# Designs tried in a protein design chat: VH-VL binders against q8rwq4r167to367. Part 28

Target 1, 201 residues: q8rwq4r167to367
Amino acid sequence: LALEDIDGSPSFLEKALQFIEKYGTKIEGILRQSADVEEVERRVQEYEQGKTEFTFDEDPHVVGDCIKHVLRELPSSPVSASCCTALLEAYRIESKEARISSLRSAIAETFPEPNRRLLQRILKMMHTISSHSHENRMNPNAVAACMAPLLLRPLLAGECDLEDDFDGGEDNSAQLLAAANAANNAQAIITVLLEDYGSIF
Key: E = the ipSAE of ESMFold2; O = the ipSAE of ESMFold2 at other seeds; V2 = 0.75 times the mean of E and O plus 0.25 times the DockQ between their complexes.

## First folded at step 16 (VH-VL; framework fv_belrestotug)

Design v03 (at its last look DockQ between E and O 0.51; V2 from the best seeds 0.00; counts 0 for: pae E 9.8 > 2)
Fold by ESMFold2, look of step 16:
Structure v03 (fold): chain C 201 residues (1-201), chain A 123 residues (1-123), chain B 108 residues (1-108)
Amino acid sequence: as target 1 above (201 residues)
Amino acid sequence: QVQLVQSGAEVKKPGASVKVSCKASGYTFTEYWMHWVRQAPGQGLEWMGVIDPSGGLTYYAQKFQGRVTLTRDTSTSTVYMELSSLRSEDTAVYYCARLWDLEDYFPQYFDYWGQGTTVTVSS
Amino acid sequence: EIVLTQSPGTLSLSPGERATLSCRASQSVDSSYLAWYQQKPGQAPRLLIYDASDRATGIPDRFSGSGSGTDFTLTISRLEPEDFAVYYCQQYGNWPLTFGGGTKVEIK
């Protein structure tokens, strides 16, 4: 439902994704470069007040940050904690071919349909952007760095780490290192999903 | 728009402490980790440690463990670096640095730097 | 702790020449998490390259990075007057974060 309003028409998120797929491919640093926070908030308010269509002359960096804003504000994560655990387990498989197969299976068989649909839709936009990296300088790893924290919230929150009591002894340093490992894993998982998008979806 | 503004130069005697501030603006302060890096005259860059401003968690390079303390004040969007028991080899420019725009997650490379604060330790 | 060794220590070249800077890690850098910075006197470092080969926003295409594992290279295809500076590599694949010793690119 995140992609559709109650009446079945495209939501704000879906329209912003479409805008970026169409107008963002040639924009250097798209999804990475921050827009003015005040402009992003204004554009979100304008949508809520009736400006429901994006026009071609809008700043792609503002629209990209609108996407991030919507994902950040979703009441539940695009990927649930159990789904993040499944992705992490599949990612940790050392063989590249087995890893891709396991990621595909986890997404196809473990994800509830709304979560799979949402993830796949967002990854489609990200894949389109990363396919134009010569123009926009955003390869799969760069796009994943920007977006993974928004897609895999439970992983970053430590809610799906398989080694929750890791050797670090649960002091300040151990907690910080666990957060860093979670961020690295989130980025790496999304990077693989983008690099092998056609094989996984 | 992102801006890191550090406090002014300091001259200290051996054995003293110094506290350098780094005021952040143009982004959500608590969503990004802040690192400290120093550079002695004519030398390379040396990583000192990191603070997560949302909860105040820190991780320090072992060389500075026990002498460096990172704190933050979220009401002023400011990080503080305090280095105690100063020695002449602590004479350096001290930088605060923020990673590229990855909300709430460990900073891995630094695309926003403060202007640097020169700390001179001499008698 | 990963030690990064940059070579040469100093590279003396003329404007228009190609500069090739090396950064060698004491052990493999996970996922090629390697950045390059430029620093001019009296200024903070400036990010050029991240993830070994990706240019930061606004960095001219004459700057390119390559490499993986333990061996990384920064190439400046055609030196401009503003490119004479010190260059540092930095790894973030393993904790703690570490920097190379720097390569000074100076006018011949």
Scores: ipSAE 0.006, ipTM 0.558, lowest interface PAE 9.8, mean pLDDT 85
Fold by ESMFold2 at other seeds, look of step 16:
Structure v03 (fold): chain C 201 residues (1-201), chain A 123 residues (1-123), chain B 108 residues (1-108)
Amino acid sequence: as target 1 above (201 residues)
Amino acid sequence: QVQLVQSGAEVKKPGASVKVSCKASGYTFTEYWMHWVRQAPGQGLEWMGVIDPSGGLTYYAQKFQGRVTLTRDTSTSTVYMELSSLRSEDTAVYYCARLWDLEDYFPQYFDYWGQGTTVTVSS
Amino acid sequence: EIVLTQSPGTLSLSPGERATLSCRASQSVDSSYLAWYQQKPGQAPRLLIYDASDRATGIPDRFSGSGSGTDFTLTISRLEPEDFAVYYCQQYGNWPLTFGGGTKVEIK
């Protein structure tokens, strides 16, 4: 339902994704460069009060940050903890062809359909932006860096590390190291999904 | 624009401690991890450790465990690096560097560097 | 801990020549998370390349990076006078972060 309102019409998120696909492809640093925080907050409040349509003259950087805001505020992660674990396990396969096949299978077999639809839809926008990297300077890795924390929240929270969930309390160094590794993995997983989007989806 | 401004040069005796500050501006201080890197005269770069300023969690290179302490003051957007039990080989330029977009949770590369603080351990 | 070995230690070249700098890791660098920096005397390092091959903003296209696993290369296609400096590789694929020992590119 994240992509549709009750009446079946496109949600604010879906409209923002469409805006970026149409107007963001030629914008240098789209999804990477932050808009004015106060302006983003104002635009989000307008959406919450009923203004869900975007006009052609809106700043694409603001719209991009609206997308990030909506994803951050979803009550559950776009990719659940078990799905993050499946993606991490599939990503760790060394053979490129086996890795891609395993990523495809993990998405097809472990994701609930609504989560799969949401992930695929967001990745479609990201893939569209990255396919115009000559114009916008946003290759797959750069787009993944900007978006993966919002998509793979359980991985960054340490819920997929194949360890007891109390490991995060061992000491300061262990917690920080785990967070850094999770961040690297999240970016790498999303990069592969973008680079091989057509094979995976 | 992002700026990291470090405290001025220090001259210390062996066995003393030094505390170097790094004041951040132009971004949300608590959203980015801050790293410390040093460089002895004529030598390469050596990573010392990192602090997450939102909660104060730290990770130190093994070489500096027990001698280095990173702290922060969120009200002044400042990170501090303290190195104790100084030796002559600790003579170096000490840099703070911003890595990590904490909102996006990704280390990408060292994006911004302080100007460096020269610490000289005499004798 | 991953040890990065840069070679050669010093590369003596003339303006206009191609420079090729090597960085070899003691074990595979996860996801090719490797950066290259330029440093001139009295200055902080300047980021050139990240993720092995991506140029940082404002870096001229004569700088390029390549490689994966344990072997990485920085290439300067045609040296300009301002390119004579020390170059460092740095990995961030595995903790702790480590730097290579540097390659000095000097005028001969």
Scores: ipSAE 0.011, ipTM 0.590, lowest interface PAE 9.8, mean pLDDT 85
ESMFold2 (binder alone), look of step 16: mean pLDDT 89; pTM 0.898

Design v04 (at its last look DockQ between E and O 0.72; V2 from the best seeds 0.00; counts 0 for: pae O 3.7 > 2)
Fold by ESMFold2, look of step 16:
Parts: C-alpha cells; structure tokens; sequence
Structure v04 (fold): chain C 201 residues (1-201), chain A 123 residues (1-123), chain B 108 residues (1-108)
C-alpha cells in the first residue's frame, strides 16, 4: 500500500526509493546529510499537485529526506511494537549464526506480509547504498544509524518490553539509559539486517 | 559553527564545591545531549554523566552519583556542572562534550568538546 | 562496567612508519559501539573514528579502525609529524561510557 497508488502504479515513496538506488550510490553522505526542511516540504507538495516524477537533476539529498519524511508520516510504524520485540529478542542471541537464523524466522513468522514487504523494500534501497560505501562513505552501520529510528519507531519510543525492562515507576536516570540502549539496539538490529540481507530475506 | 565555551580555571580547597559552565552556540541547544568528561593530570579520560537540556533529565556515572549535579539554562544555552565534597584526586581538566548531530538519534561519541576547565584542589 | 585496556602504553616510532594501537574490552562490545580520539597537549580530544571503522569528517585516509567483540585496532598507515599524540578508545555499548587508558605515540 505504501509502495503503490490506488491504480497500481508506483507511489511517491517507491519512486523516491528507485531514484536513490539509481542516482544516490555515488553521493557522499547520502541518507545522512540533511536537506533544507522547507525544500523537502515543497517537493512533497509538488508531488501532490501533479509533479509525479523525479527528474535526474534533482538533489539526491532532497529525495533522501523525502523518503524520511514519508516514513515519519506513516499512520503506523513500518515495524509494529510486537515485531520490534521479536527482532530485539532475536538480536540478543549471542551466536552470530543463530542470531541471523532467528532474525529470519522472526520476520517470516511475526510480520504481516504488507509490513514485511515494506521493510524489505526499504532495506533493499539501504543495502544498495551500503554496497557502494567506498564511493558514498555510507557503510551498513552508517545507513542503519540514519534509518533505524524511522523503521523501529516503537523500540525508540520504549514500547517494546522484554524481561528486566524497568516499569516500576519513572526514574530520571532510567529514562536516559533506556533511550541510549534503544538507540544502540535499533542501529545494531538494522545493521545485521543489511549485512546479511540475502540470508534474511 | 558549533562552539562550546567553558568558564575559567578554579582553585578550591578540599570539601568545597565547584561549578563549571559550558555555553553552547552554533546549533539548537535543546536537541542534543551534553556530556561531562574529566581528565586528571597525566591520566586518561573519565565520563561523569549526561544531561538532556530540553527537560533537564540527567544520568550520572555511579562514581560521581551524589556529588555531581548537572543543570542547564535554556535561555542562555548553558549547561552547569557542580561537583561537591572536593578531594585532591578531583584535580583535573573538566570538559563538556556534545554528541553527534542526528535529529532523532543520539550516539554517545563526541564530535565537539569544550576547551576544558582546570580545577585544582589544594591539599 | 566495560573496562578498556589499551596497549602499548607508549609507541615510539619515526615519521613514515605504520602505527598499530590496540584496545581490548573486558567484555564483548559490538563494532558499532567503539570510537577513537586523538589528543595533543593542552587540547581537547579530537574524534577520529566512530562505530569501530568509520572515519569522522575531515580525518585523512591514513587513519583506519577495525575489530569486533573484545579486540579493536587503530592503524595509522604512515605516520605524519602531526600524528604524534595520545590516542584513546571509548565504548558506548553500555553505560557508564568508558575510555581506555591511552596510547602515546611519540617520535623515536
């Protein structure tokens, strides 16, 4: 749904993903470098008003931020709270081989198909960018750092509960520690999904 | 350009307190956490804690819990570090440090540092 | 608390030589959670490497980082005169944030 308009043609998001896959691979700092917020908003409005194609001369940083804008504005997270919990549990497995297998199983067994398709599609673009890291300086860790907050929103919001999560009341120190752990976990999960994309999907 | 400017050197007696300021400019002060790190003469770096300037939430390393207090004034874009019950081993250079500039992600490595404030505790 | 042990304490080398600095953690730190800093006398530390292997903005290609788990390495492929300084590793996989004890790279 997020990838297609009503008539089955590619959505704004899908077109932006295709643009980045084609024109973003050689752009230093792609997905990390911010564009002007007003320019991104203007470009989104232009699409809604009939400019339905990206042209080759558009700034890839603007298009990358259009992707981020669309993901922020989705009515629900690409990965739900229960799906984030499943990914976090699988990630915590200490053996690398078992971790990858468990991540694959969590995605196959826990994700509704539309959410799995959306996640896989976004990760495909991210994997393409990270495969050109010698030119664009965006290795899997760097791409994950920029995109994980948009993909794993419930994890960053503290909506994923595991054993030993604090829930006995608010402590100011506990809030910052939880935020730091969530940020690290989100980046690490997405990094593994990118590094082992072919094995997981 | 991002700049962190700290208050001047201090000489204190054991048992006293010190309050060091760190004034930020060149970025949106409330969007980034501010950390404090100290360095004793000829020694390595030691993390003391962190403040989120938007709401004033803090976390302190256990070694400093009960002695360190971080506060901020958003109207002047300034963080304050107060260390109480000073001992001679608190003699050090104290740094404020800003973490990396991501809108919704706060990594805990430091791209910008203050110039440092030397605190000397007389024996 | 994760303790970082750097070795050697001092590395005496000439310009043009390759420097290899070690940082070992008391428990596993994923490669995404390690940074390296350079510090010259009277100055604040300068970020070189983050996420174990990613160079910070403006850091020349001769600096590279590698490693995972408990064993991390900073390599300076060919020392320049401005590279003689103290180097610190830092982990951020677990609070409290901790630094290694430092490796001083000095002219032999």
Amino acid sequence: as target 1 above (201 residues)
Amino acid sequence: QVQLVQSGAEVKKPGASVKVSCKASGYTFTEYWMHWVRQAPGQGLEWMGVIDPSGGLTYYAQKFQGRVTLTRDTSTSTVYMELSSLRSEDTAVYYCAKDWDLEDYFPQWFDYWGQGTTVTVSS
Amino acid sequence: EIVLTQSPGTLSLSPGERATLSCRASQSVDSSYLAWYQQKPGQAPRLLIYDASDRATGIPDRFSGSGSGTDFTLTISRLEPEDFAVYYCQQYGNWPLTFGGGTKVEIK
Scores: ipSAE 0.380, ipTM 0.739, lowest interface PAE 3.2, mean pLDDT 87
Fold by ESMFold2 at other seeds, look of step 16:
Structure v04 (fold): chain C 201 residues (1-201), chain A 123 residues (1-123), chain B 108 residues (1-108)
Amino acid sequence: as target 1 above (201 residues)
Amino acid sequence: QVQLVQSGAEVKKPGASVKVSCKASGYTFTEYWMHWVRQAPGQGLEWMGVIDPSGGLTYYAQKFQGRVTLTRDTSTSTVYMELSSLRSEDTAVYYCAKDWDLEDYFPQWFDYWGQGTTVTVSS
Amino acid sequence: EIVLTQSPGTLSLSPGERATLSCRASQSVDSSYLAWYQQKPGQAPRLLIYDASDRATGIPDRFSGSGSGTDFTLTISRLEPEDFAVYYCQQYGNWPLTFGGGTKVEIK
């Protein structure tokens, strides 16, 4: 649904992802460097008013921010709270081989198929960008830092059910510690999915 | 342009308290956490704690728990660090440091630091 | 609490030489959440590297970071006169946030 309009044709999001995969790989700071907010909003509106295709001469930074805008505005998170919990549990496994297997299993077994397709599609674009890090300076950690908050919204919102100890026993300390851990975990999970993309997907 | 401007040097006696201010400008004050780090003469850096200015929530390193208090005033974009029951070992330069947030991500490394405030504790 | 141990304590080198600074963590730093700072006398620290290997804005190419788990390295490929300073590592994988004890890079 997020990748297709009601008639089955590629959505704005899908077209923007395709553009970045084709024209963004050699652009330094792609997905990290922000474009003018008014320009991004104007471009989204132009698409809604009938400009249905991206042209090769469009600014990749604007297109990248269009992707972020669409993900931010989705009515439901690309990854649900239960799916975030499953990814976090799998990520915490100490053995690298077991961790990769558990991540693959969590995605295959706990994600509804539309959500899995959406996550996999966005990660494909991100993996393509990070595979050209020598040219664009965007390694897996950098791409994950820019995108994880949009993909793992429930984790950042504190909606995952996990243990957390801070050895102080104070509620104020618990809230900030939990927020810091969630941010670190979100970036780390996406980084692993990118670094081992071929094994997971 | 991001700036963190701290209050001036302080000389205190043992047992007193000190309150250091850190005024922020060049960014949205409530969107970023503010950390405090100190450095004793000739020594390394020591993290003291952090405040979220939007709600005033704090976290303190165990070494300073019970002695440090972080507060903020959103109308002046200022964070305050108060350290009580001062001892000579608290003689140090005290820094405020802004963390980085792009769309609610908190990576907790510090690209912007205040100029530092020297606190000297002597009898 | 993760203790960061930097070595050597002092590194005496000449301009143009390569500097290699080590930071070892008492336990694994998840996802390489490790930063490096430079500090000159009378100044606040300056961020050089974050996420173990990512160069901060405006930092020259001669600075690079590497490592994961418990072992991290800052490399300065060709020392410039302005690079003689103290260098600190910092981890942010677990609270409390902690810094290494520092490595002073000084003129031989």
Scores: ipSAE 0.341, ipTM 0.729, lowest interface PAE 3.7, mean pLDDT 87
ESMFold2 (binder alone), look of step 16: mean pLDDT 91; pTM 0.919

Design v05 (at its last look DockQ between E and O 0.34; V2 from the best seeds 0.00; counts 0 for: pae E 13.9 > 2)
Fold by ESMFold2, look of step 16:
Structure v05 (fold): chain C 201 residues (1-201), chain A 123 residues (1-123), chain B 108 residues (1-108)
Amino acid sequence: as target 1 above (201 residues)
Amino acid sequence: QVQLVQSGAEVKKPGASVKVSCKASGYTFTEYWMHWVRQAPGQGLEWMGVIDPSGGLTYYAQKFQGRVTLTRDTSTSTVYMELSSLRSEDTAVYYCAKDWDLEDIFPQYFDYWGQGTTVTVSS
Amino acid sequence: EIVLTQSPGTLSLSPGERATLSCRASQSVDSSYLAWYQQKPGQAPRLLIYDASDRATGIPDRFSGSGSGTDFTLTISRLEPEDFAVYYCQQYGNWPLTFGGGTKVEIK
């Protein structure tokens, strides 16, 4: 549904993903470098006003930020809190082969079909970008760092953390460190999903 | 274009405090963490701490805990660094520095730096 | 806290020579999250390399980084006059963020 408009045609998000897969692979810092925020906002407005296609002459950094904008503004996370918990549990398995198998099982068995399709589609774009890291300087870990917060929002919000509940009365340093640990886990999970994309999906 | 503009040089006496500003422009202020790094004359770089401008959460190096305070004003896209109980060894150039990463979920490297603010602590 | 030890402290070379700068960490730096900066007198540092080996935008290809774990290297394949400066490594694999002590590359 996030990938299709009501009439079944590709959505803005799907078209932006296709653009990045085709024109973003050779762009240094793609998905990491910020575009001009006014330009991104203008491009989103242009879509709303009827410019529904991307053209080859558009700035890939603007299109990349359009993807992030759409993901950030989704009414619910691509991965729900319960699904984040399942991924985190699977990720913490010591054995690499068992970890990959458990991640595959979690996605196949716990994700609602629309969420699985959305995650798989976004990861496909990310995998394509990271496969060209020599040209664009975006290895799997770098791409995951940029995108994991948008995909695993409940994990960063502490809604699916397997650790003890955080003490809300702790000082600012403890709160920021807890956020950094959640971010590390989110990045690591997405990195594994990218590196083993074909095995997991 | 991304720009970090810091307040001017300060001369202070031991025991006083100093507040240095860093005004950001050319990017979404609340999407990136802002770090502070200092450099004493003839010395290397020393990380002091970081602020997440979206909520104002901070993390400080242990050496400065209790003396440094980072704050921000999102309406002016400005971060402030206040260092109290100044000592002569606090004489340094103080830099603000922006994370390179758009989403700033993991501590990263610094792609843009302010011009530096010289703070001199002497009797 | 990860301590970064840079060597040598000073490297005296002529234009056209290869410079090799070392940065050793007191413990493994996760995911090779290590950056290199160049600093000239009176200027703020400039990012050269991130993630141990990736060049920042606009950095010439004569700058390259390598290494993992605890041992990292910055190489300048052929020194240009503008490359004589102080170079710092910085890790971001673990809190707190730390810098190396610097290597001054000076004209012989």
Scores: ipSAE 0.000, ipTM 0.491, lowest interface PAE 13.9, mean pLDDT 85
Fold by ESMFold2 at other seeds, look of step 16:
Structure v05 (fold): chain C 201 residues (1-201), chain A 123 residues (1-123), chain B 108 residues (1-108)
Amino acid sequence: as target 1 above (201 residues)
Amino acid sequence: QVQLVQSGAEVKKPGASVKVSCKASGYTFTEYWMHWVRQAPGQGLEWMGVIDPSGGLTYYAQKFQGRVTLTRDTSTSTVYMELSSLRSEDTAVYYCAKDWDLEDIFPQYFDYWGQGTTVTVSS
Amino acid sequence: EIVLTQSPGTLSLSPGERATLSCRASQSVDSSYLAWYQQKPGQAPRLLIYDASDRATGIPDRFSGSGSGTDFTLTISRLEPEDFAVYYCQQYGNWPLTFGGGTKVEIK
């Protein structure tokens, strides 16, 4: 439903994703460069008030931030805590081939279909952008860095730790280490999903 | 503009303690972690630890565990590094360094550094 | 902990030449969590590259980074007089954060 309105037509999010796929590939720093927060809020309001189509002359940075705004405002994370745990567990497999296979299996087997569809759709846009990195300067790692916090919220909130990674207690020093690891893991997981998108989806 | 201004050089005897300050300006102090890195004369860089200024949580590299204390004062946007039980091998330049936060991700590389504080430990 | 070994220890070159600096990690650095710094005498380090290949703000395009896993490279395509300095790599894939031993780029 995040991608479709009640009548089955594309949602605001889907339209913004399509816009970025079509007009964002040549925009330097797309998805990384912030737009004016008030301008983004205005554009979201305009959609709610009837301006339901993006035109080719709209600023891609504003549209990119509309995507981020919608993802932040979702009532639940695109990837739930249990799904984040499954991705993290699969990511930690040391063999690259086994890791990719396990990530594919985790997504196919543990994600509810709507969440899997949403993640795949957002990653498709991100993959398209990262495939034009020589033009837009946004390689897979760069796109992952700016999008992972929105996709893997439970991981960054500390809700999907693997116990063996943080054995040693819950003292104050362990909290900062856990936060640093969560940030690195979130970016790394999304990077692998982008780099091996065709193999995983 | 982002600026990290450290306190002046210190000369200490073995067994003493030193407290170095790092005053931040030009950004929201509590939104970024602050790291401490030292460099002995003619040597490379050595990470000592980190503080999250918003809550005061810290992590220390094992080599310094028990001797280093990081604190902060949010009203003055200042981080303090105290190193106790000084030895001659603690003679070094001590840097504070700000990490980079891009859209709530917390990378641990340092885009801004203080000017450095020379601490000399001599008998 | 991840040990970073930089080579060569010293690189003697003339202005206008290409410099290639190596940083090898003792174990894989996930998602290229590798940064490069420049340090001149009496100064704090300056961030050049983060995430293995991304230039920091204000860094000239003659500086580029590449590599993944255990092998990383900093390239200066055409040395300027101001580029003669010591260069450090730093990993942030795992704590403790660690730095390489440095490569001094000096005038031949």
Scores: ipSAE 0.382, ipTM 0.743, lowest interface PAE 3.3, mean pLDDT 88
ESMFold2 (binder alone), look of step 16: mean pLDDT 91; pTM 0.925

Design v06 (at its last look DockQ between E and O 0.74; V2 from the best seeds 0.00; counts 0 for: pae O 5.2 > 2)
Fold by ESMFold2, look of step 16:
Structure v06 (fold): chain C 201 residues (1-201), chain A 123 residues (1-123), chain B 108 residues (1-108)
Amino acid sequence: as target 1 above (201 residues)
Amino acid sequence: QVQLVQSGAEVKKPGASVKVSCKASGYTFTEYWMHWVRQAPGQGLEWMGVIDPSGGLTYYAQKFQGRVTLTRDTSTSTVYMELSSLRSEDTAVYYCAKDWDLEDYFPQYFDYWGQGTTVTVSS
Amino acid sequence: EIVLTQSPGTLSLSPGERATLSCRASQSVDSSYLAWYQQKPGQAPRLLIYDASDRATGIPDRFSGSGSGTDFTLTISRLEPEDFAVYYCQQYGYWPLTFGGGTKVEIK
């Protein structure tokens, strides 16, 4: 129920996503620029104490960091290790058209429905921001850079092995190369999902 | 206040080794990778390799395999680059460079550089 | 390894003119993992652009980057006297990390 409270009303995460979609599109560096950690924690506490609505005068950078805070605190990754593996396999297809089709199929057919719904909802906000990159300076690659580590945690943790990647992990230089590749792959996967959002979802 | 301070210029003979230090301050030393890049006189930039200071893992460009060694001392927040079997073409300015801060997942371009250390190899 | 070819080698222009610098990769650089640096004599390189098009902190808006795949461009919309320097592109999509050979922007 990451998007809904038990009673079916919008959760803190859903309200923050809506705020960013409405007020974040013209904010330079939105999702990239950090807010003060103490301000973010204060705002989370205020919600728990009864300030359940975001108002137009709130700092969008604080709200953006509230989104990241909630995603970090989720009990499990928005995308599981097996789902990350499916995305990585689909991404590695060289043909752009086949890659997009395989990504769509992986999400539609292998993700549990709650995880697919959560991923799609977060990507919708990210897509909205990146669609206004001329105003906010956040193109799909920039938004993906900020958010991919929160969405694809098992990939960054090295929990998504492909057979050809497995053979490379035995020496010191192979470990750093594998870490660099995982970071690049996570950002690249999310970038494609944003650039082709309408075709994938 | 990120700062990278390198050791001073060196003059070496062919066949010798050189060890250049790079002392980091203003950030958590073990959280970011450190790269080494050199520039021969009148030439462009050439990436030599990288060290992860937290565990000492390294990766070297193939051109320098067997001649370059990167090490670190976490107690002094210092990285060392040693280049052995020096030749005249190793005459260059050697830079240490810190990768950028975005969650350690984009650590492959360099927003902070040391001042450079000139190494001259001559008979 | 990915070879980056910069052109032209030298660009002779006057202050106020538009500079267009090209960087061509021997293979596609996925997700536009390309940076641009400025270097003046006796100084370390200075990061200008990352991810092909994003300005680094403190870089004036006359600097812009564009491109994807194999073709990338740095544009300086109106040259200031302090912009006469050597410019390098760098890719970070694949190891080894590589730099272009540089474009010198000099006063005509």
Scores: ipSAE 0.282, ipTM 0.695, lowest interface PAE 4.0, mean pLDDT 87
Fold by ESMFold2 at other seeds, look of step 16:
Structure v06 (fold): chain C 201 residues (1-201), chain A 123 residues (1-123), chain B 108 residues (1-108)
Amino acid sequence: as target 1 above (201 residues)
Amino acid sequence: QVQLVQSGAEVKKPGASVKVSCKASGYTFTEYWMHWVRQAPGQGLEWMGVIDPSGGLTYYAQKFQGRVTLTRDTSTSTVYMELSSLRSEDTAVYYCAKDWDLEDYFPQYFDYWGQGTTVTVSS
Amino acid sequence: EIVLTQSPGTLSLSPGERATLSCRASQSVDSSYLAWYQQKPGQAPRLLIYDASDRATGIPDRFSGSGSGTDFTLTISRLEPEDFAVYYCQQYGYWPLTFGGGTKVEIK
C-alpha cells in the first residue's frame, strides 16, 4: 500500500525513509528544517516520471519533506480515529510499566495490519534519527513534535473525542483548550512510542 | 522577518478600558496562535490568554475572565487585546507573542514577541 | 494551575563563572514541556531553551537545560557580559500557561 508500489517494489515513501535512515542521522535539524514546498513537489513529480532512486547528493531536508508530503496527502490517516482513541486511553495510564504494556496491546489489538506496519515503519525511521540526537539535535520529543500531526490526524481533528477529554460545551475557550490538549497528547504519545520503541514493537 | 508591532503607551484612570493592538508580519497570520502576556513593574511574566486568528476562538486565564477580550482582523493581520474595569494593579507592560511555527506546532512556547505596550493606571 | 518556583531570586556572579538556575514545578510537567527565556531591561523576553533541554535557534552552546518531572535547571557554563539578565521558566504542559518568578543574574 503506502510502502509498496503496485508491482511490489519499494514505494517512493519507503525509498525516502531508507534515504533518511542512511544519510539523515548526522544532519542537524533533520525532519524539523523545512525545504521549499515547490522543490519537494518537483522531486515527487520526478519520481513519477521515472527518477526512482535517491542519490547521495540529494538534500536530506528535501527528502525529509518528501516523507511529510506523502503522509500529508494520504487519503486516510496512518492511524485511524478508533486507533487514536485506543492510544490515548493507553497513554493516560499513570504507571509507566502499565502504560507501555497498554500501548503495545492497543497497537497489536486494534490496528489493521497495513496500518500497524506503516506506523511501525515510520517510527523505525524516527527512532533511528532520535538515536543520533547527539549529532543531529533531534531527540524523541523533537522528532515527535514534527511528525505526530501527520501520524495522528484524527486526534488533532477532534475525531477521537472522549467524553472525559472534552467538556463538550459551546464555549470558545473549551474548544481551544481541547485543541491544545490534543496537540500536546499527540506529541506525548509519539514520544513514548519512540523512547520505548523496543518494548512496544 | 517575523515582526509583531504593538500600539503605543497608554495612560488610563481606574475603571476605564484599554485596547492594545498587535500587527503581525512576515508569516501567515491565520496559521499561528497569538498569546498575550503582561509584566507589572519589577514583577514576572503573567499569561493572560490566547486567540486562534483563523476562527477567532479564544481562551482566557481565569484571573482575567470577564475583563479581557481578544479579537483579530485578518485583513490587517492585527490582534487586539481589550482589558476593561482597569485597576491600579493592571499597570504593566503588555506583550503579544506568537507561538510555534507551521511545521512544529505542539509546544506552546513563544519564539517571537511584540515590543511591549506600557499601560499605566493611576487616579 | 502549575506553579513554577525559581531559585535563587538573585545570582551575583562574575563573567567567566558558571551559573545554575533552578525551576521547580508544583506538579509534574508532561513530556518536559518547559521553556527558558532571557529578558534584559526594556526588552521583550528571548527564547533560550524549549522542551527542557533543546536550544532555540541561534542560542550559544554555553546555555543548556536539563531536568524532568518537577525539577528543571538552566546552566550557563561560562558567563559572558551579555548574559547578565533576568531568566524565566515557563511550562506548557497544562493550561493556563504559567511562568516562574524569575532569577536575576547580576554582575558581582
Scores: ipSAE 0.189, ipTM 0.681, lowest interface PAE 5.2, mean pLDDT 87
ESMFold2 (binder alone), look of step 16: mean pLDDT 92; pTM 0.939

